# Designs tried in a protein design chat: VHH binders against Protein Abitram (abitram). Part 24

Target 1, 175 residues: Protein Abitram (abitram), of Dictyostelium discoideum (Social amoeba) (q54td9)
Amino acid sequence: MRTLIERYYSQYYFIDTTITDPNLTEDQYVNQHTNELAVIGVAPSHPVLQQEISKIEFKENAINNEVSGVRKTGGFKLQSNTILCVITCSNGKEYFLRSCIKGKLLEINKELINNPSLLKTNHATSGFLAIVEPMIKDKFMENPGLIKFEEYHKLRNIPIQKGPVFLKDNTNDED
Key: E = the ipSAE of ESMFold2; O = the ipSAE of OpenDDE; V2 = 0.75 times the mean of E and O plus 0.25 times the DockQ between their complexes.

## First folded at step 10 (VHH; framework vhh_ozoralizumab_d1)

Design n6 (from m4 with S102K; at its last look DockQ between E and O 0.01; V2 from the best seeds 0.00; counts 0 for: pae O 6.7 > 2, off the site)
Fold by OpenDDE, look of step 10:
Structure n6 (fold): chain B 175 residues (1-175), chain A 125 residues (1-125)
Amino acid sequence: as target 1 above (175 residues)
Amino acid sequence: EVQLVESGGGLVQPGGSLRLSCAASGFTFSKYWMYWVRQAPGKGLEWVSEISPRGGYTKYPDSVKGRFTISRDNAKNTLYLQMNSLRPEDTAVYYCAKGTDKFWESDYGSAMDVRGQGTLVTVSS
């Protein structure tokens, strides 16, 4: 039996197309819900997952410009390359995590600030970075750098697990 | 055991305001999408508002948009609904409802597994 996630999420991955080095795998995931909202997080291939994380800091714009109010006022307008947060590793290395898609910032995961290890232990779930309302909804793949789940796994030579994933199968209807 | 307890309902005149509260317990409140739903006499359950786990996203049906505001205090495990410009058609029992799972498993408001006993809101002259 398919989980709700499998039924209602389309899983994409952001690959920085500006990076020509195939060994640089600072990849992020973009999980789009049937309600079209996107959950942004760190992909399994991202090197930060192999590091000890000392702290996570969100950009000021991310912190202060979440959507609020009855009329959903505010919301920082994001470009795909907009930095959402900075991860500092124990060795001093920093990683920059991006929106990955154009859209409006709805929410950031502030829990990561207080519990940075959450990113490593639960990167695919509770360790998400942000929720974004996509500007491009109907043609989500038009977001530069986005590739589909299967392509990502092929690209990064990651076997597809048989367990629960955030990807709906091809038999699922689009909402 | 998951518990949701609504309060704040009452009689109000058209154009008036009410603020509903929902005290949540028995689960990690801050991890779940929360909802307000209502049931008018003789009608089915109607979704009224949605809020993300951390409150950064809210959604309303057209019927209440611009008039109702959902919010939450995760430190207090409390959900709120500010209702302004109330209309007779807003008369209903209002329920606080828990999403079926964490945000990642949310079913866009269609998956609510628990709701409270409700609080009656009557809008009448």
Scores: ipSAE 0.019, ipTM 0.280, lowest interface PAE 6.7, mean pLDDT 84
Fold by ESMFold2, look of step 10:
Structure n6 (fold): chain B 175 residues (1-175), chain A 125 residues (1-125)
Amino acid sequence: as target 1 above (175 residues)
Amino acid sequence: EVQLVESGGGLVQPGGSLRLSCAASGFTFSKYWMYWVRQAPGKGLEWVSEISPRGGYTKYPDSVKGRFTISRDNAKNTLYLQMNSLRPEDTAVYYCAKGTDKFWESDYGSAMDVRGQGTLVTVSS
């Protein structure tokens, strides 16, 4: 039996494979749920996880998505490089986190606005950045720039952590 | 009208340092991504650095990483490039460029507006 994420999500990563310096790997994860929506977050290799976060900023229209909130030029359309949020660290350093895939923004994780530390303590779970409806759903690897879970962990030299298996009741993070 | 005025170039020996400046006017400097680019004799433009509107994010190609440092002073509308450990291959005319992108609008291959005359850096014995 796989973990809860492995059961309901296909796990992908958006990385620049030419970057090997661990202080420069701005890697993000893209987890596609069985309902085809994608959850975007900060990958374990991202240097922001080693820094003190002062604030996390989202575009105003993304914050107010359910009430308005599209720009006049079109709907909530995203390119893979569209900036979703900016993380500012206590030393003034900024990190820009992006959509990673072409699609439409459905929502941001508003919990991060008032509790930025959630990004570091729960980056793979309740500390996600955004939910996106991908343009390419059926053959998800056709989204450019993605690699799969196993390749990511090999390229970044990050061990795949295994947890204990329990018969009936597996406790997981909640949103 | 947008104006960008580069200065600080000169002749230095290999291993030397220079600090370039770019005085900006005619636009709200603090809103835009800014860049340094260079053009070696007989070559096309090469991107050498980028910096976010608030100065907290910088990026460099491998050819200059660790040797060059971009910075900005938004109160003075000035962009800087500190160049250390200069090599003969750094010889070029250096230009600053205004990005077309504002704070939220950075993408790969953004258009860069090169307007100044540049400042010549020559690294030679």
Scores: ipSAE 0.359, ipTM 0.719, lowest interface PAE 3.1, mean pLDDT 83
ESMFold2 (binder alone), look of step 10: mean pLDDT 81; pTM 0.824

Design n7 (from m4 with T100S S102F F103W W104E E105S S106D D107Y Y108G G109S S110A A111D; at its last look DockQ between E and O 0.34; V2 from the best seeds 0.00; counts 0 for: pae O 5.4 > 2)
Fold by OpenDDE, look of step 12:
Structure n7 (fold): chain B 175 residues (1-175), chain A 125 residues (1-125)
Amino acid sequence: as target 1 above (175 residues)
Amino acid sequence: EVQLVESGGGLVQPGGSLRLSCAASGFTFSKYWMYWVRQAPGKGLEWVSEISPRGGYTKYPDSVKGRFTISRDNAKNTLYLQMNSLRPEDTAVYYCAKGSDFWESDYGSADMDVRGQGTLVTVSS
């Protein structure tokens, strides 16, 4: 039986190609739903998951530029390198999480603001960062830095784990 | 009104050091990325350093990496640039710049919305 993620999502990972240090693993996942929307989150390899998180902040503009309704108009245009949020760790270290793909910001996960630990406990599901409408739909891999699920696991030497991924309601399907 | 006032520029010999300051006002300083940029005579604007709101992240171009250090004191609304091992090619007007409300790109001018009047740094023997 196919897992939830296999049924509804194509899984990609964003690798910062500008980083030549293989030990830097600030990777993110991009889960593209069948409705073409992308859920952006922190990949298992990201070092923030080993940190105590004190605060997660989204820019006010990000909040204000959320798209509501069936017609996805008015969303903030994102570049792949656009920073979505800042994570502050207890030791003062900051991590910056990116859009990973070109598109429009539809939603930020506001729960992370009130419950920063959610990112660690449920990074693959409810601890997602944002929902983005991709600019590139058919050629998703043209987004710079994106690699496929299998390639990511190979690259980071992470065993493939099957499990649930956050499922967003299909209310934002494209017209 | 957002204001950025740079200071600390001057004439210094090659190999010397200089510390620039930028006094910020008119916005919540601690919430914004801050930058130093410079413009050498006859050249375009060059990004010199970047610092996150709480100072936990800094970035430098290769041209100044290892020599320059950006820092900030949020309690004083002040940005700093410690410049060591200065070279003649570092001669420029140095500007403090405020990050935009939304980060559209990393390490680029697109992330900046306001900058000061600048302070001249001249490195010459």
Scores: ipSAE 0.025, ipTM 0.358, lowest interface PAE 5.4, mean pLDDT 83
Fold by ESMFold2, look of step 12:
Structure n7 (fold): chain B 175 residues (1-175), chain A 125 residues (1-125)
Amino acid sequence: as target 1 above (175 residues)
Amino acid sequence: EVQLVESGGGLVQPGGSLRLSCAASGFTFSKYWMYWVRQAPGKGLEWVSEISPRGGYTKYPDSVKGRFTISRDNAKNTLYLQMNSLRPEDTAVYYCAKGSDFWESDYGSADMDVRGQGTLVTVSS
């Protein structure tokens, strides 16, 4: 019997396969829900998960886009390399997290600004970075640079973990 | 108006070290990604390193990773490249280049017209 994640998400990862040093693997996940939206977050292999985080900053335009209420009509356009946020660690190191796919930004996870620890404790769930409407929704593997769940875990030699369980909470928002 | 002046090149034997400097003026240095690029005789430009505006993020291609270290001093408007374990294939003219502002990172976004004359590094016995 498959989990809810296995039924409702296709799980992908954006990685640089030429990087083998685990201190340099800035891997991200891209999980496409059956409603076609993609959830972008930090993969288990990312070195930031081993750091003490001081703050997480999002581009002001991304924040203002959500407060302006134009999410569905004119969502902030993303290229695969568009920086979503920067994470600053207590030792001064920075990590830049990116969209990974072309599309439109629907929502950033503003809770990370007030509670950066969610990124480390819940990176695959409530600690996601953003929700994106992908430009390429069918044939999702045509988005450059993605690899599938099983290949990611083999390449990084990481025990298989369940992807995020995107459970509805007490929120009023529902697609 | 924007000016970049590279220095610190020279002749060194294989296995040696050099430290390059790049003095910047005419722009708010701390707002921009900075890059080192190089051009070997008869070859095209090759990206060598990048550093974030605040200095907290660096990246290198495999050809130099572990041997070269980029750094910056925003108070002195100066970019550095420490090159260790030099090899004959590192022989090139080295240029620093100004990138895009904070929220961009792409060696292809560097303005290659915004560079000095470069500094020659020759690695030979």
Scores: ipSAE 0.508, ipTM 0.780, lowest interface PAE 2.0, mean pLDDT 83
ESMFold2, look of step 10: ipSAE 0.500; ipTM 0.775
ESMFold2 (binder alone), look of step 10: mean pLDDT 80; pTM 0.816
OpenDDE, look of step 10: ipSAE 0.006; ipTM 0.288
ESMFold2 (binder alone), look of step 12: mean pLDDT 81; pTM 0.814

Design n8 (from m4 with M112F V114Y; at its last look DockQ between E and O 0.03; V2 from the best seeds 0.00; counts 0 for: pae E 13.9 > 2, grease 25.3 > 24.2, placed apart)
Fold by ESMFold2, look of step 10:
Structure n8 (fold): chain B 175 residues (1-175), chain A 125 residues (1-125)
Amino acid sequence: as target 1 above (175 residues)
Amino acid sequence: EVQLVESGGGLVQPGGSLRLSCAASGFTFSKYWMYWVRQAPGKGLEWVSEISPRGGYTKYPDSVKGRFTISRDNAKNTLYLQMNSLRPEDTAVYYCAKGTDSFWESDYGSAFDYRGQGTLVTVSS
């Protein structure tokens, strides 16, 4: 639900701004919910979205994390560069997807194991990678390497899709 | 037996260049993420670079980005670090490290498996 994302999440991106070749822009999103938890996924610019995915591999202990009843205080700790999963494409290419932020792993999206195409077809919604409790929750931009939604779309030349206006229809000419 | 042997360190002037090598044996080199890490005198261990198993993905902290280049030759089981525009702050013992088998660590300091003696890089006039 696009509208729900806009209402309940602040949207950030982890990208290398020096890379402009669209075959190399392995960008990821970090969406912070109003409850402060972060949802990590694949950004629209990521080249994997143009590939046929054969499998998505998570570490076995992360797969079992939700079943074991791990408390939030005892979740697996992540650095920003920690690999969450490896995507293997049908042509043999491998892509590595990372936490992007320092924090605790709360859960992975286990549906990706049984339905890896979900990452590609629903990358911003049901195709998320993981839910992380960030170490830096207040002033989220202090997490290194993040840029905001508007800057991301400008840098990658991706049009912004806005949801419908829910209230007034005749006020658009004023600041 | 896993072995990592670093070489190529030495004394260099600020602004100079140096290339480090790491000869790896005792494991399937092409299956592992590889890293360069460094330890300045009296400081903790600092990550300097990482490279994916097939060499297609590299990453650097901002302190060295644009100056250092990691590479690997999987046919020769060798990891490299090209260091350009060296600064006195780059003075450290440099180690190559094999990534662990885990993508997640139970603490924030356990991502690297380094075993070599390291190679000393001193940047001073």
Scores: ipSAE 0.000, ipTM 0.173, lowest interface PAE 13.9, mean pLDDT 77
Fold by OpenDDE, look of step 10:
Structure n8 (fold): chain B 175 residues (1-175), chain A 125 residues (1-125)
Amino acid sequence: as target 1 above (175 residues)
Amino acid sequence: EVQLVESGGGLVQPGGSLRLSCAASGFTFSKYWMYWVRQAPGKGLEWVSEISPRGGYTKYPDSVKGRFTISRDNAKNTLYLQMNSLRPEDTAVYYCAKGTDSFWESDYGSAFDYRGQGTLVTVSS
């Protein structure tokens, strides 16, 4: 039986291909919905998930340039390397998170501002970073640095679990 | 053993430039955030710059922003600080500092855990 996420999302991961060091795992996920919109978030391999988070700050452009109105015109144009937010850990260390894909910024998860711990507790669901309208829709893999779900799990030696992994509903808590 | 060796310090006139280097060894350099910090005479340690493991992110305090540039060459295990438009208030011992391990849950300590012996930068007319 196909899971909800398998039915409605294609799961990708963004790996910085400019660095060849396998120990660097600042990875992000990109879940593309059937409507072609992409949900951007932190991958389970990202070291920030092992830290205590003090605050999450989105870039000013991300905050002010969300697409608004009936016609989704405008929006902040994103490159794959565009920084969306900065995460500050309790020890003062900061991480930056990227768009991962080219596109338009539709929404940022403002809940992360008020509840930074959400990123750790629910990184695959309500702890997402942003929603992006991708520029590349049909050939999504042409976005640099994107790899498929299976490849990511192999690369990071993460077992593939059956069932929904991302965007779980509260009513479908199966482990 | 972690080693950080700074070089490039010296005497420079106001408005001048210096480039500091830090040779790192004893750890996987490319894995760690790196820092430059400085200590002026009679003052406490001041953070000067931060760079991510891959070099894709840098941060500066307002005191040096626009004048200083941190960079790194992971292939050479070297950290750099380009200092332009130097001011007398930039006079200090400059230290290269290693960030704490970013990939382990036990890393709840300070931003950095090692620093070098430092190199003296004197800005004076």
Scores: ipSAE 0.006, ipTM 0.247, lowest interface PAE 10.2, mean pLDDT 83
ESMFold2 (binder alone), look of step 10: mean pLDDT 80; pTM 0.820

## First folded at step 12 (VHH; framework vhh_ozoralizumab_d1)

Design p1 (from n7 with S105Y; at its last look DockQ between E and O 0.35; V2 from the best seeds 0.00; counts 0 for: pae O 6.9 > 2)
Fold by ESMFold2, look of step 12:
Structure p1 (fold): chain B 175 residues (1-175), chain A 125 residues (1-125)
Amino acid sequence: as target 1 above (175 residues)
Amino acid sequence: EVQLVESGGGLVQPGGSLRLSCAASGFTFSKYWMYWVRQAPGKGLEWVSEISPRGGYTKYPDSVKGRFTISRDNAKNTLYLQMNSLRPEDTAVYYCAKGSDFWEYDYGSADMDVRGQGTLVTVSS
């Protein structure tokens, strides 16, 4: 069975394939919506999900970012390695989360500032990090450093749920 | 003037340990990424470790991971490198280097023009 994410998003991951120690896999997801925008967040393998989070900080320009209009003018420009936020754990350990793709920052998840626990409880949904307008929207795998959903789960030895194919809903005139 | 002074090097047997120190002055130490780099005889510079301005993030190449530990004391403006299980291939001059500001981090962004004189570590039987 397809989840809502499987219906509306293409799922990609930004990882360092040379890292195999599960305590060091600082992996991130990049989910491209059918409207071509990308949602950036923390992948299931990321060690921060096993930590007590004290705070989540975003760069000031990202917090004050304003994007408006149909053409989405303005906004904070990103390289793939641009740091979007820093997560500080109660023991003082820091984790740096990056854009993963080149593009324009449309929005950060400001709820994480006031409720950091969302990152852990809902990392793939309401605990997302940011929404980015990618530079490369078509042929998304041309964005350097991405791997697809199946390869990620194989490399990190994470089981995937294989359900029946759930086709996109179509307007049916037969009821 | 930015100044970095390394110390703690010496001659040690394989399997031994050393602790390097780097005294920093002339800049707000706590605002910058810091690095250790090394240069073995006849070789180029090799990145050894990095640490975030607040000390909460560290990173190492596979060649030293699990054996070396970078740390900092921002109250004393001092960077450290604890080196355990030393091997002959760790023989090098070790330098500390000043990196970028907090948000301008990038892997390999250390400015090697802003480093100390180095401290020699020799691992030999």
Scores: ipSAE 0.360, ipTM 0.704, lowest interface PAE 3.0, mean pLDDT 83
Fold by OpenDDE, look of step 12:
Structure p1 (fold): chain B 175 residues (1-175), chain A 125 residues (1-125)
Amino acid sequence: as target 1 above (175 residues)
Amino acid sequence: EVQLVESGGGLVQPGGSLRLSCAASGFTFSKYWMYWVRQAPGKGLEWVSEISPRGGYTKYPDSVKGRFTISRDNAKNTLYLQMNSLRPEDTAVYYCAKGSDFWEYDYGSADMDVRGQGTLVTVSS
């Protein structure tokens, strides 16, 4: 099983701005590494974390269009609202996880296919969804729907805990 | 070869009900989003329902919400549209449509790929 190593990230959250209902909290996190790559996953506020997950499916195009090779050739162009996978819960409910940012799909977490519960048990780490190379590198906040870590916690009334899994790198304070 | 064949259309009185079916073949039906769309005389194409691969998610425009119900039987490769409380403005050719391999945010018709030949629904007194 592929696990994420502790890294320094700038932490963002994707909020669906098309949703006017504040009770809908299908939020995702976007953790940008110092190398500018972004790890996409499910935010703590997402209702899927309260469900029993039976299946996670990625689109075939997502699987087939991963970046390959030393020069990182290929990759599917993603929009912020591009759906990367569908999560099926035991009760039949489905959730859709998005790219959250414009970019190229580098990798999907295939372990989620074989171990769907990983998303729930380790959503902040090994249960990540995908790795994306951002198309917007210098102005990351220009990605629609992205908000900063502090704003997210305020918005969702989630206390900021000490000792986060992903630490903010001081070099990424450019946003 | 992707094939979608709609059936169940016909003439119905206002307030009546009708159930449309769509037989799908040539692709793994259970992996795709499916849609119903319609085209009224002299009007453009309008999506009227969306359903996720396993049926756990459905979406409707306000024009049909509460009256139409999309469903699917993946074992039978069949898509359904239950239409209740039909109105004259529901008169249209109804098409079954397959979702594309990649989705964007659920914008309905934006994610559609192939559609069938359609079935005519006429709501008239």
Scores: ipSAE 0.019, ipTM 0.332, lowest interface PAE 6.9, mean pLDDT 83
ESMFold2 (binder alone), look of step 12: mean pLDDT 81; pTM 0.823

Design p2 (from n7 with Y107W; at its last look DockQ between E and O 0.29; V2 from the best seeds 0.00; counts 0 for: pae O 6.7 > 2)
Fold by ESMFold2, look of step 12:
Structure p2 (fold): chain B 175 residues (1-175), chain A 125 residues (1-125)
Amino acid sequence: as target 1 above (175 residues)
Amino acid sequence: EVQLVESGGGLVQPGGSLRLSCAASGFTFSKYWMYWVRQAPGKGLEWVSEISPRGGYTKYPDSVKGRFTISRDNAKNTLYLQMNSLRPEDTAVYYCAKGSDFWESDWGSADMDVRGQGTLVTVSS
């Protein structure tokens, strides 16, 4: 059986090319939904997932982006390198997470402010960072700096595991 | 107004160590990303290290990773670079540079403000 992510999302990853050490892997995922919106989060390789998180801070403008229910012309626009949030760990280490793609910020995951541990327990699901309306929606790989799911897993030496169930209906095979 | 004064350079044998300092004034030091940059003879500027305003995030290129350590003392408005296991290819004039405000990191940008005269590091036997 396919997961929800496999059914409704195309999975991409953004790699910080300014750091070439294969063991320092501050990677982020960019999952494009079938409705073309992108969900931005922390990739499985990111070292923050092995840290004790004390807080997650978002830009003030990002926090206020949706509270009024009114999106202003020229709202919170994102470049690929725009910082979305800063994660502070209990040992004082900081991690900066970015948009990865050019677009418009639709929403941040405000639950992370009150419950930072959600990032670690559910990083690919309810622990996402933000939802973005991408500038480049068609031919999504034309967004600079993205690599596809299989390339990411090969690069980071993470085997692709299909899970204990198959991706399709097991009762009646269909063409 | 912004002033950056580097010191601590000198002549050192391969495998040796040096600690560089950068005294900062004319801005609120603790609000800004800071960098070390170097210029080897006949070459352009090369990024050497990056540190976040609060000091909790540091980054290095492969050429110096594991050998160099950037740090800052926000109470003293001073940036440091500890250089260990020095090699002849580390010979350069080293500069500190003022970066962007906390939220405006220069990821992929080269707009680092190099203002000082630098400090010469020469690694030779």
Scores: ipSAE 0.482, ipTM 0.769, lowest interface PAE 2.0, mean pLDDT 82
Fold by OpenDDE, look of step 12:
Structure p2 (fold): chain B 175 residues (1-175), chain A 125 residues (1-125)
Amino acid sequence: as target 1 above (175 residues)
Amino acid sequence: EVQLVESGGGLVQPGGSLRLSCAASGFTFSKYWMYWVRQAPGKGLEWVSEISPRGGYTKYPDSVKGRFTISRDNAKNTLYLQMNSLRPEDTAVYYCAKGSDFWESDWGSADMDVRGQGTLVTVSS
């Protein structure tokens, strides 16, 4: 039986191709739903998951430029390197999480602001960062730095684990 | 009014070191990305370093990586640039720059807002 993620999402991972150090694993996941919307989050390999998180902040422009309305008007234009949020760890370390893909910001996970630990406990599900409408829909892999699920697991030597991922409501998927 | 005042520039021999400072005022310093940029004679503005609000992230171009270190003291509203192993090609006016309120990129001039009047660094034998 297919898991939720297998049924409804195409799983990609963003690898910073500018980083030549293989030990730097600040990877993110990009789960593209069948409705083409992408859920952005922290990949299992990301070092932030080993840290105590004290604070997660989204910039005001991200907060204020969420797409609203039935026709999804507005929206902050994202580049793959656009920073979505800053994570502050208890030891003062900061991590910067990115859009990973070109698109429009539809939603940020505001729960992370009030409950930063959610990122660690549920990074693959409710601890997602944002929902993005991709600019590249037909050729998703043309987004720089994206690799497929299998390639990621191979690259990072992470066993494939099957499980559910966060599902977003599809009420606004048509526009 | 946002103010950035650079200091610490001067004449130094190749291989020498210099520490630049930037005094910031007129904004909440600890909330902003800060940058050093430089302009060499006859050249355009070049990004030199980037630092996150709390200092947990720094970035450098290849031209200065391993030689320059950006840091900040938020309690003093001061930005620093430690420059080691200076080269003649490092000769430039160095500017402190405030980051914008927008997160359009993880680095670069596009994220910069206001910069100071600059301080001249001359590397010559």
Scores: ipSAE 0.020, ipTM 0.346, lowest interface PAE 6.7, mean pLDDT 83
ESMFold2 (binder alone), look of step 12: mean pLDDT 81; pTM 0.837

